VHH binders against q7z443r523to685. Designs and how they scored, part 16

Target 1, 163 residues: q7z443r523to685
Amino acid sequence: TSLNMSTHQLTITVNVTSLEKSLIVSIDPDSPLLMTLYLGFQYQPNCTHFHLNITLPKDKVWQKDEEYTWVLNPEHLQHGIGTYYITAVLSERQEGAQQTPSLVSVITAVTQCYYWEIHNQTWSSAGCQVGPQSTILRTQCLCNHLTFFASDFFVVPRTVNVE
Short names: E, the ipSAE of ESMFold2; O, the ipSAE of OpenDDE; V2, 0.75 times the mean of E and O plus 0.25 times the DockQ between their complexes.

## First folded at step 8 (VHH; framework vhh_surovatamig_d1)

Design u5 (at its last look DockQ between E and O 0.58; V2 from the best seeds 0.53)
Fold by ESMFold2, look of step 8:
Structure u5 (fold): chain B 163 residues (1-163), chain A 121 residues (1-121)
Amino acid sequence: as target 1 above (163 residues)
Amino acid sequence: EVQLVESGGGLVQPGGSLRLSCAASGFTFSSYWMSWVRQAPGKGLEWVATIKQDGSEKDYYDSVKGRFTISRDNAKKSLYLQMNSLRAEDTAVYYCVRTIYIPGSYYFDSRGQGTLVTVSS
């Protein structure tokens, strides 16, 4: 979904339906932008009132698609089932500044790492975390001294609202 | 890019047989364990069988033991599932899955698009 950034701020709305899955928020700006994201549960957050924040683009990424990706694990989403708001506060990167509003596309998805327990003959996510190198395209799984990337058992895009 | 392409699914009568194939590319096939995982209509995923990278070890879900045989050909970068004595409960989409073995667990990092097997009179 594309958004037009009119005042250096935008709001992303995500309805979280599970406390067991990780949320991936992927932003694709049309030009390099420095931004800070603030997370709020059932309220619009700002720079002084929020549950969690992140600055994008990330420093020291392995791949370009990680630069504008926020991974929110179940521990970050323990505030409850319901609507989470993300306020993105934007500034121009020193390079690539524009006088016109920037176009920003946003995709959200949920993911989780599952493995097969041989003895119990069941699926489990115990001992696994969705890692910070995850993107909308693939999930980094950090499981009991094993790190790997998985494409998907559970990926769902979210609606995006512009204020 | 890891690619796994399943084939060989179709409609078969109870008691019949099918052989599924999976063509692998984009990775060193012989370095990975491989598995078949299936999903029946309206149900969750079910692990079916796993084979070691050199083919020397095979493991099967209880309901398919003695009826299904997993095999691989590392020279052709191919994984196979021979399904005999098929039953209605074997109806599912079957996925070829790249697998990492850790004692006690199978981890799956890549899968194909699946091939549909329908067992019906």
Scores: ipSAE 0.415, ipTM 0.822, lowest interface PAE 1.9, mean pLDDT 82
Fold by OpenDDE, look of step 8:
Structure u5 (fold): chain B 163 residues (1-163), chain A 121 residues (1-121)
Amino acid sequence: as target 1 above (163 residues)
Amino acid sequence: EVQLVESGGGLVQPGGSLRLSCAASGFTFSSYWMSWVRQAPGKGLEWVATIKQDGSEKDYYDSVKGRFTISRDNAKKSLYLQMNSLRAEDTAVYYCVRTIYIPGSYYFDSRGQGTLVTVSS
């Protein structure tokens, strides 16, 4: 989904139905942008009222597609099941940026790391979590017993408002 | 870079057969366990079968036992899945998966884009 940004702020609404999975938020601008994301539960956050925040693009990434991705683990979503709001505040264009209006693509997904328990014939996520280098295209799995890349993948329905 | 490319999927009638292939590159194929996993439309991943490095051990999900056969050719860096007596519930995207075995568990660290198998009358 692409949004035409006529203002310097956008809001992403996500309905979280599980506290055991991670939420991946990808905000891909048409040109390099500096932005700050704020997380809120059951309210629209802003720069002064929020649970968590992150500045994008990330400084240290393994791959380019990580730059504009925010990984929210269950620990970050501990407020409960329900509607989370993410407000993205655009700061300024980076070098080489196009003129306004700006186009931003937003994708949200829910995922978890699983391995197959042979004896029980079932998937398990025990001891594993989605790593911070995860993207919409690739899930990093960090386990206390092994690191690997595999998970289920589900797109989470969302509403995006440009303000 | 690890690369796995599945092929052989298609449309087949119930009771029919298909043989899936996977071409591996970018790693020492013979050093890894390999697996097939599948994902039906709108459902989660399902483990199908796993094979040891030398092919001496094979393991199958209960629903496919007796119908599916996993095999490998390390010289060709290829993994195969012979699927017989196919059922509608076998409809899924099938993925070739590099597997790490730790006693009691299979871990999957790389897969391809998958190949679609559709079983329908």
Scores: ipSAE 0.609, ipTM 0.884, lowest interface PAE 0.5, mean pLDDT 89
ESMFold2 (binder alone), look of step 8: mean pLDDT 88; pTM 0.881

Design u6 (at its last look DockQ between E and O 0.04; V2 from the best seeds 0.00; counts 0 for: pae O 10.9 > 2, placed apart)
Fold by OpenDDE, look of step 8:
Order: structure tokens, then C-alpha cells, then sequence
Structure u6 (fold): chain B 163 residues (1-163), chain A 121 residues (1-121)
């Protein structure tokens, strides 16, 4: 999904139904942009009222597709199950970028890492975390134990408002 | 039991070179993707490079592209990392990591105790 950003701000609404999974937010512009994302729970956040924030693109990434991806782990979603709002505020274009209307692709997904727990004969996420370098295309699983892992991945329907 | 033993770390000046080695045992080395990961002081685990089972595919963290080369010798059950043009920010404990790679996902399910690389003037 692509959006034409004629304004300096957009809002993404995501319904989070699990506190055990990570939320992945991808806001990828057609040209390099500097933006700040603000997270809010049951309210639309802004630069002065937010739960968490991040500046994109990330300064240091393993792969290019990580530049405009925000990974929100359960510990970042501490407010509980419900509607989260993400406000992206455009700061400026990076050097060399076009100055005319920016197109951005917005994708939201949830994911978790699992391993087969032999003793209980069940899949478990205990001791496992979705890594910060995860993207819509790739899930990084970080665990504090040595096991064979798997993951689930679901695109979450979202609403995007351009303001 | 899966064992990965890293070696080759040390102190080197900026611009210098090091070659890391990893000796693998306790599993079918040639059946796995392998990776190098590193952890700088006070930072989290960071991916460096990954190589396919047969060595036909390699991938690198952007900051090390052109400077680092990952390779493997399946007959010797060994993984290597040639590090050239080292920088201060490359200072870290480097780990050899057994890697599970499937489309859309990758995991490190085992790693060694690591070898320290210090880049300093």
C-alpha cells in the first residue's frame, strides 16, 4: 500500500490483540526522508505526548530494508491490548532526494519466534524475542537458549490517516 | 553436543587486518548456514555476515561490506572471517553462529564463546 504524503504527518492505527507478539511497522518512502514516529495507546500521539518514539531511517542497519522499519516488542507495548496509534512526523528530506510529493508504503505486521519444547511437546516462545533488525520480509529471532526455532507472521489491518 | 570454537582475535590498529576462524563439531556442519555475529561493549548482539551451506551465497552487514569476507571449509568444518581495513567500531567479541535460514526468517541457534577483537591506536 502506497500513500502520497502531501502533508508532513500521517497516523497509523493498529489493533493489538496479543501482548506476546511483536509489532512490526514499515514506513518506506520512495525517496530518502527523515521522520519521527510516535507511539500512543488509545490516543493519537504527538511530539510532546507519546509512549515511545523512533527516528527513521535508522542510523545503522544490517540490510537496507531495515532503515524504515520499527520493531515493537512486547516490552514496548506495555499499555495492554487495544488500539495503538503511530504518528509519523516528517522532518526533512535527505540530501539528494526529490522535493515533490513523497510516496510512502505502510505495512504493519505481528510476529513471534517459537521453538519446540521437547519436554512439554509444545511450541513455546519462552526466552525468545523478535530481534530489532526484523522487517516485513525477514524475522530475526533471538533466544537465550539453544533450540530449533520457527516463527509466525501476520499482516495486521491498519488505518492510515494523512494530515 | 554442538561446539563452536572461535579463534584469531586480538589487538590491531585501525586499518589493520585479522582473520578469524571457527572450528565446528557435534553436528553436520555442511548442512547449516553459518554466521558471524559480534557484540561490542554495552551493546547487543549484532550480525556481521552469513554464508550458505555450500558457500554460494554470502551476505554482509552494510558497514562491513567490502572489508570483511566470510568463507567456509566444509571438509574442515571451519568458518572464517577475513577482516580488512578494521575500524574502532569493529571492536567486539566475535561469535561463530550456527544459522537457521528460511525464507522470511533467520535464527542463530548456537554460538561459541567468542573471540575478542580490539581495534585501537
Amino acid sequence: as target 1 above (163 residues)
Amino acid sequence: EVQLVESGGGLVQPGGSLRLSCAASGFTFSSYWMSWVRQAPGKGLEWVATIKQDGSEKDYYDSVKGRFTISRDNAKKSLYLQMNSLRAEDTAVYYCARTIYIPGSYYYDSRGQGTLVTVSS
Scores: ipSAE 0.006, ipTM 0.246, lowest interface PAE 10.9, mean pLDDT 84
Fold by ESMFold2, look of step 8:
Structure u6 (fold): chain B 163 residues (1-163), chain A 121 residues (1-121)
Amino acid sequence: as target 1 above (163 residues)
Amino acid sequence: EVQLVESGGGLVQPGGSLRLSCAASGFTFSSYWMSWVRQAPGKGLEWVATIKQDGSEKDYYDSVKGRFTISRDNAKKSLYLQMNSLRAEDTAVYYCARTIYIPGSYYYDSRGQGTLVTVSS
């Protein structure tokens, strides 16, 4: 995972090696920022050429740490295994003073929900999906029989820091 | 906030015994199934044992059946694992996990930091 930043946008590079796991992209700005993220598979996206986009911060969240989180499930990553690029177009909103450049930290991780199948004596993810309330800290698991949040040890998280 | 704190791990010789404890807080302990799961260095997770809310049902992984006993004390909000006849392959970090039972499956929503059990000569 790589980060390249100009004065008003940044690029995140993520290598996806699995089509069964979800990608969590967490942005941590030091001040409130409005941004739009664009996803591209094996090309650098922009506002006119992309596969998917999202506007952050999200305004309908259960918890504060969801505001700058993009959850990309396998159906969102349907373009294949390989390098995905995310272009984030930033807008710094400061009233009265433009003296402080924003510092933006990015964490990416992969996750998936697993449960123990008693008869088969094996871990399974069948019937489970990573939900939109997931963050880098916890995974929302939407399964056929229940909804729950799981610690990272019972899902497959991979935290990758970039600067 | 759910908190689970494991203790009782350590170094023990093959054939020895060890008792693990897990102190629970931040939730109604008696309303949940509880499990022990373990992870050997460089290996995946292994389920060890699960116990029903009232202790009336217990289930064990085949390799530990007859050697390990899971128990709970709901008044003390504590989960236990008595491990007898320990073998080198039991070496792992052991985690206490809050468990949701659905027929055919165990789901886990919380775990502790784990306690290391080392079985060696």
Scores: ipSAE 0.472, ipTM 0.833, lowest interface PAE 2.1, mean pLDDT 84
ESMFold2 (binder alone), look of step 8: mean pLDDT 89; pTM 0.899

Design u7 (at its last look DockQ between E and O 0.62; V2 from the best seeds 0.42)
Fold by ESMFold2, look of step 8:
Structure u7 (fold): chain B 163 residues (1-163), chain A 121 residues (1-121)
Amino acid sequence: as target 1 above (163 residues)
Amino acid sequence: EVQLVESGGGLVQPGGSLRLSCAASGFTFSSYWMSWVRQAPGKGLEWVATIKQDGSEKDYYDSVKGRFTISRDNAKKSLYLQMNSLRAEDTAVYYCARTIYTPGSYYFDYRGQGTLVTVSS
């Protein structure tokens, strides 16, 4: 959804229903924006009280669509099942005062990597981690020294929350 | 761009046969293991069969052994599934999947849009 950042910040909520899946937060600003995202569990975070943060756009990416993507693995979400808050705070560029409010589109999704265990004849995610090169469109799977990209091989539930 | 295009699905009566095809493009087909996976209505994904790059090794889910045969033609960049003695429980969308083998596991990185097989009296 498009959100207005005219007040320098915005907060969204995400309902985490599983401690076994990764959360992907994708931001698509209408113009290049420097921002910091703060994660809070069951509270609205700010720059002095948060569980995790990230600065976007990311410095080193393989593709353009990775620049505004935050990948949160289960280890990042071990505070519990429930409502997580993400506060995005704009950082004005240090070179000018001629900036206008911007609209951003925010998409959230959950994803997980699965493979077939031959002897047990079952699907498993053991030994797999969703990698940092993942986006809304494709999942990087890092599995026991094997790396691959999966598109929509599995149907993965998506949750989008906007306040 | 990796592309996998399945065909050959349709409506068939129990006991009947169908042959599924998968046309591959955008990658070196002969360098990959290939698989068929399926998804029945309202159910999760099921692995069906896998074939080695050179066709020398084949593996099947227990419920399809003796009824289904996987094969490939590397010159035509094509994967096949011959399905005989079809049963109602074989009703599903069948996907062609590019496969990476490691000891004990099959990993799948690309699949096509699938072809629907309906087995009904």
Scores: ipSAE 0.487, ipTM 0.847, lowest interface PAE 1.4, mean pLDDT 82
Fold by OpenDDE, look of step 8:
Structure u7 (fold): chain B 163 residues (1-163), chain A 121 residues (1-121)
Amino acid sequence: as target 1 above (163 residues)
Amino acid sequence: EVQLVESGGGLVQPGGSLRLSCAASGFTFSSYWMSWVRQAPGKGLEWVATIKQDGSEKDYYDSVKGRFTISRDNAKKSLYLQMNSLRAEDTAVYYCARTIYTPGSYYFDYRGQGTLVTVSS
């Protein structure tokens, strides 16, 4: 979903139904843009009232598509099952940005890292977490017993309001 | 670049048979365990079968034992899944997956785009 950025604030609403999975938020602008994201649970966050925040684009990335991706692990979503709100406050365009109408694409997904336990004949995520370099296109899995393993991936319906 | 390309999926009636193939490239196929995994609509990923590098060891999910057979041809860099006596519950997208074995666990680091198998009367 792409939105025309006519204002300096974007709100994303996500219904979290599991505390065992990570939430991936991708906000892809049509041109380089500085923004700060604020996370809230059951309220609209702002710059003075929020649970967590991040500034995008990220400074250190392995690939370009990581720049505007926020990975929220279960520990970041510890407030409970329910509606989370993300407010993105847009700053200024980065150098070299074209003066075109501002569009932004927002995608949200949930995922987790799994491995197959042979003896128990079951999937497990024990000791594993989704890494910060994960994107909508690629899941990074970090485990204390092995580096890489399978993951599920689901796009989560979301509501996006430009204010 | 590691590539896995599944084929052979389609529509089949209950009790029918189907053979899936997976073409591997971009890595030393004979150096890895390989697996099939599947995902039914609206359900999570499910392990189906795993085969050792030389084919000397095979392992199956209980629900497919006696019906499915995993095999491989290292010269052709290919993985196969012969599916017999298919059931409606076998309906899923089937993925070929490169597998890392550790004592007690299978890890899957690469898989293809999958091939759809639909079992319906």
Scores: ipSAE 0.227, ipTM 0.681, lowest interface PAE 1.1, mean pLDDT 87
ESMFold2 (binder alone), look of step 8: mean pLDDT 90; pTM 0.900

Design u8 (at its last look DockQ between E and O 0.71; V2 from the best seeds 0.39)
Fold by ESMFold2, look of step 8:
Structure u8 (fold): chain B 163 residues (1-163), chain A 121 residues (1-121)
Amino acid sequence: as target 1 above (163 residues)
Amino acid sequence: EVQLVESGGGLVQPGGSLRLSCAASGFTFSSYWMSWVRQAPGKGLEWVATIKQDGSEKDYYDSVKGRFTISRDNAKKSLYLQMNSLRAEDTAVYYCARTLYIPGSYYFDSRGQGTLVTVSS
């Protein structure tokens, strides 16, 4: 979904329905933008009141598609099931973007790492976590004995609100 | 880059047969275990069958044993699933999956876009 950041701020709303899955937030700006994302549970966060933040683009990435990706694991989402707000704020030094509307596309997805337990004949996620190199297109799985990239079910609604 | 392309899906009556194929590229096919997994509309992922790199071991979900046969041709970099005696419950999108085996577990790191199998009268 393309969003206009003409006011240097936008809000992303995500309904979290499970405490077992990780949230991937991917932003694709039409031109390079420096921004800070703030996470809030059941309130709209800002630079002084938030649970967690990140600055994008990431400085140290293994692959290019990680630059504008925020991976939120179950540990980051332990505030509860319900609505999380993400406020994306442009840096105050964004001189080239302030006088020209900037468009960004926002995609959210949930993911989790599963494997098949042969003896029990069941799926399990035990001993696996979603890693920081994950993107909307692939999931980095960090498991007890194995690191790999996989895709999983997409199960939460994507919602995008513009302030 | 790993690529898996499934084909052979379609509409079939209960009791019928289909043969699914999967063309693999971008990796050393003969070095990996391979699997079929499936997903019925609105339901979770279901493991169907797994085959060892050299084809010497095959494993099946209980509900498909005796009806489905997994096979591979390493020279053609292809995986197959022969499905006989199809039932309505076999209706799903079938995915070819590259499989990493460790004792007690199958891990799946890649899959294709899938091929739809519909079994209805």
Scores: ipSAE 0.451, ipTM 0.833, lowest interface PAE 1.4, mean pLDDT 81
Fold by OpenDDE, look of step 8:
Order: sequence, then C-alpha cells, then structure tokens
Structure u8 (fold): chain B 163 residues (1-163), chain A 121 residues (1-121)
Amino acid sequence: as target 1 above (163 residues)
Amino acid sequence: EVQLVESGGGLVQPGGSLRLSCAASGFTFSSYWMSWVRQAPGKGLEWVATIKQDGSEKDYYDSVKGRFTISRDNAKKSLYLQMNSLRAEDTAVYYCARTLYIPGSYYFDSRGQGTLVTVSS
C-alpha cells in the first residue's frame, strides 16, 4: 500500500496474534528519507513514550531493501498478544530527494523459521529466530544449531493513518 | 548464484497425474540432498519428499506415500516429482529446495519460485 505523505507523521496499527513469530515492518519511501519509528502496545507511541524505537534507513545493510525494514522478534513484542502501534516521525530528506509530494509504501508481515524434524515428522522452530537482515522479500534465519533460510511467511493486514 | 527453477505445474482433476521438474544451477547439484516442499493457500510450508545425493535414499511425507515419487538426474542437474492419484488437498505451490541433512532434521537453505498445482473437478 502506498500513501501520499503531506504530513510528517505516520501511524501503523498491527494486530499481533502470536508470541512465537516475528513482525516485519517495511516503510519504503519513494525518495530517501530519515525517519524514527516508535513501538507501542495498546497505545499510540510518541518520541517521549514508547517501548522500542529505531531510526531508518539502517546504516549497515547487506542489501538495499533492508534499509527501511524493521524486524521485531518475539522478545521485542513481550507485552503480549494484542494491538501494537507504530508511529513513524519523518525528519529530513536525504541526498537525492525527489519532488514533493512523496509516497510511502507500507507493508507488514509475520514470519518464523522452521526446520523439519524427521523422527517426529513435524516442523520445529526450536533454537531458531528471524534475523535482523530479513525483509518482506526474504527471511534470514539464525539458529543455534545451523544457519537456515526457509521460513513461513504471512502478510498481516494493517491500518495506516497519516497525521 | 544458486538457482532453482520449477516447472510442470497446472490444473488437473482429482485422480489425475502430474510430473514436476526442477532445473538446478550455480552449485554442485550432485553434492546435495534435494527436496520438494509445498504451500497451500492460506497454510504454512509443508515438507513433501527428500532424496539423497546418489538417489539411494528417499523419504516421503505420510500423506503422499504411495502416490508421489521423487527422483533425480545428476547429469542433467534435475529433480523430479511424479505425482499420481492427486487429491484436492494436494493443491499448492510446489518448491524445489536444496537440502542439508543433519541427523534427525532436514534444513532447506534455498528454493525456487515454485510451480502451482491445482487439483479441482
């Protein structure tokens, strides 16, 4: 979903139904922008009241599509099952900025890393977590027993409000 | 770069047959276990079958045993899945996956874009 950005603040609402999966948030502008994201549980966060925050684009990435992606693991979502709010505060355009108005594409997804247990004939996620280099297009799986790159993937419906 | 390209999917009636193919490149195909996995609409990934490097060992998910046959041609760097007696529940996107075997588990470190199999009357 693409949004016209006429304001300096964006709010994303996500319903988290599992404490075992990671939430991937992609906020990709049509031109380079500096923004800070704030996470809140059952409240709309701001710069002074939030559970967690991140600044995008990321400084160190393996691929370009990681720049505007936020990976929230279960430990980051420890408040529990329910509605999470993400407030994105836009700062300044970076070098190479295009003409206004700008568009922002917002995508949210949930995912987890699984491997097949032969003896039990079942999938397991034990010892595995979604890595920080994950994006909407690809999942990085980090396991304490092996590095793995296959995952379950679901797009999560969300509400986006531009303020 | 590791590349896996699936083909052979399509629409088939219940009880029908299909043969899927996978063309591999960018790695030493004969050095790896290979697998088929599938994902039905709205469901998670499901393991289907695995074959050893030399084809001497094959393993299948219980629901496909006796109906599906996995095979490979290392000279052609190809993986196959013969699917017989297809059922509606076999409807899914089928993926070819490079497989790592660790005692007790299959790990899949790469897969293709998949091919859609639809079983419907």
Scores: ipSAE 0.110, ipTM 0.586, lowest interface PAE 1.5, mean pLDDT 86
ESMFold2 (binder alone), look of step 8: mean pLDDT 90; pTM 0.903

## First folded at step 10 (VHH; framework vhh_surovatamig_d1)

Design g1 (at its last look DockQ between E and O 0.25; V2 from the best seeds 0.00; counts 0 for: pae E 10.9 > 2)
Fold by ESMFold2, look of step 10:
Structure g1 (fold): chain B 163 residues (1-163), chain A 121 residues (1-121)
Amino acid sequence: as target 1 above (163 residues)
Amino acid sequence: EVQLVESGGGLVQPGGSLRLSCAASGFTFSSYWMSWVRQAPGKGLEWVATIKQDGSEKDYYDSVKGRFTISRDNAKKSLYLQMNSLRAEDTAVYYCARTIYVGDTYYWDYRGQGTLVTVSS
């Protein structure tokens, strides 16, 4: 979904219903934007009050679609089940820059890493973490053991607030 | 659209052999690692074997090592599994799975409909 950043910030609302899955937030701006995202649980965050932040685009990526992707693992979402707010704020300061509204597309999804636990013949996520090279299109799984893997992917209903 | 179509399954006696095939379409086959996974009746998925894009690296689950051989033909967009010395425990539906290898980790994002291998008598 395209969103308007007419006030140099944007709020994304995500309802987290599970503490076992990772959240992927993908932003696709219509033009290159330097921005900072702030995460808040049950409040709208800003640059002075937040749980976690990230600056986009990322500067070390393997694939282009990683540049505007934020991966939030269960440890980042341990504040509880409920509504998380993400405020995206322009951090670029240039002469004549961004005085007109910019449009961005936002997609959120949840994912998790699974491996086959041979002795119990069941899928498990123990010892695995969704890695920072994950995107909406693919999941990086970082594990402390070697087995075969599966991950799940489904779209989280999005609530979007433009500012 | 990504499609993977398995074939070559059937009924075979213990100690026998089968060769499974998988025809791939809808993607650049040579850009992906490929795997075989299997599912025994009433059980979950079990990894069998994985092969690198160019066929230069192969990896097998311990119980099939020395009995099964994975191979691929990138010109024909085909994946194969040669299964020798079959045992009753090898009875399962066998799936061809598209695999991405990054960070010492395999990802499986697509699989076919499967082909049934039954080892009995």
Scores: ipSAE 0.006, ipTM 0.155, lowest interface PAE 10.9, mean pLDDT 75
Fold by OpenDDE, look of step 10:
Structure g1 (fold): chain B 163 residues (1-163), chain A 121 residues (1-121)
Amino acid sequence: as target 1 above (163 residues)
Amino acid sequence: EVQLVESGGGLVQPGGSLRLSCAASGFTFSSYWMSWVRQAPGKGLEWVATIKQDGSEKDYYDSVKGRFTISRDNAKKSLYLQMNSLRAEDTAVYYCARTIYVGDTYYWDYRGQGTLVTVSS
């Protein structure tokens, strides 16, 4: 849930069991903090060896809770089913953001967007993806067709190591 | 902050009627499609009805056609669901959901906390 930021790096381990769902990673510090996240599959990534990376907080957000959220879609998780590692390298705290103790909240969840297929009277995810504005609190669904949308949302167990 | 607040749920006998309301705030209500969805106890989410921004288009789940009517008042930023001839199988938590249309892409991003409708003799 919450990790002590006594160190400048943390690693999140997530077991991905579906290639059809998106992984939402929330790393929310107790005070403004610059960090870079690196994604690795079956290895612990670093600044020189990673699949993807992102810098948080995001520069462009619609809601504040998006600032420290990383949305990883199936295409980002193309390496396959298995263990993914996220290394967060903590940079500098923003001015006035000194608190004791320093904590960061880590939450991981998986979700997918569905629409109601009227003719078959079932939910489908075809043509739909989880949008980048999704957070732990809400799912943004982007589809290339007009239908009713829904989503599932599940918290995914993870391990967090502070280094 | 975007908010959707459902109301109007309650206990009703089979064959009875109920009107649900959804109060929207924190966004331009008239720019969005809106929908009702429901979840019965122990069941998955089920689509109920959808309405276009200007109310000119409506669509319904087959089991509620002829019994339910979706409507909206953009001036009041409100979504409604008139439910007539209610059945036991209509028992569920009912949610209003915002649908976003931008260009050729459609978005869904917010759903309310829901209101419980119980149909029982």
Scores: ipSAE 0.021, ipTM 0.283, lowest interface PAE 6.3, mean pLDDT 85
ESMFold2 (binder alone), look of step 10: mean pLDDT 89; pTM 0.892

Design g2 (at its last look DockQ between E and O 0.12; V2 from the best seeds 0.00; counts 0 for: pae E 15.4 > 2, placed apart)
Fold by OpenDDE, look of step 10:
Structure g2 (fold): chain B 163 residues (1-163), chain A 123 residues (1-123)
Amino acid sequence: as target 1 above (163 residues)
Amino acid sequence: EVQLVESGGGLVQPGGSLRLSCAASGFTFSSYWMSWVRQAPGKGLEWVATIKQDGSEKDYYDSVKGRFTISRDNAKKSLYLQMNSLRAEDTAVYYCARTIYVSGSETYYWDYRGQGTLVTVSS
């Protein structure tokens, strides 16, 4: 979903139905843009009231598509099942990247990493987590054991308000 | 850019055979474990087979043992799955998946799988 930017912030609303999965948030601007994201549970966060925050683009990434992706693991979503709000406060565009009107594409998804437990013939997430290098296009699964593993990936419906 | 592209899927009758291929690019193929997984319609992911970097170790899901054979050609950066004696329950989208080991940290991760190839076993 692409959004036209008319103001300096946008709000993303996500209904989290599992405490065992990670939330992937991708905010892809049409041109380089500095922004700070704030996470809130059952309230709209701001720069003074939030649970977590992150500044995008990320400083160090393996691939370009990681720059504007926020990975929220279960430990980041400790507040419970329900509605999470993400407020993105937009800063200045990077030099040479001036474009009007501004366009931002927002995608949210949930995912988890699973490994195949051969003895029980079942998938398990024990000892595995979604890594910070994960994006909408690919999942990084970090495990403390060597085994076959995979991930699920689901786009989560969300509401985006531009303010 | 890491890429995995599966091919070889199609419609086959029960008892038939099919050979899947996975073309890898964008990474040193020979440095990674590789696996096949599948997802049947309305079902979750199911592990099929895994192969070590040098092909010296292979493991299979019980239901496919004796029927399926995983192999690889590191020179061609390709992963294969020979499927014999196919059954209706083998119907699924088949994916190749990369397994990554981070040396020194005892951390392992999977970061990419292909778009899959559909295998349909039906009379």
Scores: ipSAE 0.022, ipTM 0.284, lowest interface PAE 6.0, mean pLDDT 83
Fold by ESMFold2, look of step 10:
Structure g2 (fold): chain B 163 residues (1-163), chain A 123 residues (1-123)
Amino acid sequence: as target 1 above (163 residues)
Amino acid sequence: EVQLVESGGGLVQPGGSLRLSCAASGFTFSSYWMSWVRQAPGKGLEWVATIKQDGSEKDYYDSVKGRFTISRDNAKKSLYLQMNSLRAEDTAVYYCARTIYVSGSETYYWDYRGQGTLVTVSS
């Protein structure tokens, strides 16, 4: 994953290497910041051309770390293995002529839910999905069975100054 | 830059002992839970053990309970795994993994791991 800065927007590049794992995009602005994220496969998306979008912060969260988190499950990433682009368009607060720079940290991670298959004595992901309440700090696992679960994920932290 | 470097792997006979070490750098080691996970050839990751930030809580996979002991030294930024009574099925690459625990949800997440150290248990 990488960041590309521009005026009032930024581009996040993520190379998806598995169609089985979920992508978690976490944004940590230094001050409250409205933004819209657009997803594109093998192209840079914008507000008129994208596969999926989301507006952050989310307004219905139980935990504060969910406010700036986008969970992209395998069905959202079924366009293929390869490079996905995320364009984040930051909302401008029209207070006057002077604009204050914002610092935005971006973390991306992949995760997957696993359970223990007793007969095969191995971990499996069958029947489990990463849920929408997942964050960089925890994975919500929604499974059609009851068992012991674990998860893994990989993070790429970045800090960016957005003007 | 977060780095985790495992060491201490090698070849050992069944019933033998081995001690693994993990040197941590690039982050505040004492602020994180830590885990050992392993991967046998051709298989997926298996959780082995987890230890709380201050060392006060430890948890083990059932098959290693009573044989393995996880420990940490926050002053040295080091994680350890003492493995006793080793069996052939313990043969794997062992990784130390930085663990994020969210209080109140009682769940673990692993966000970084090292390159691993190979443990081979053979007659």
Scores: ipSAE 0.000, ipTM 0.127, lowest interface PAE 15.4, mean pLDDT 74
ESMFold2 (binder alone), look of step 10: mean pLDDT 87; pTM 0.866

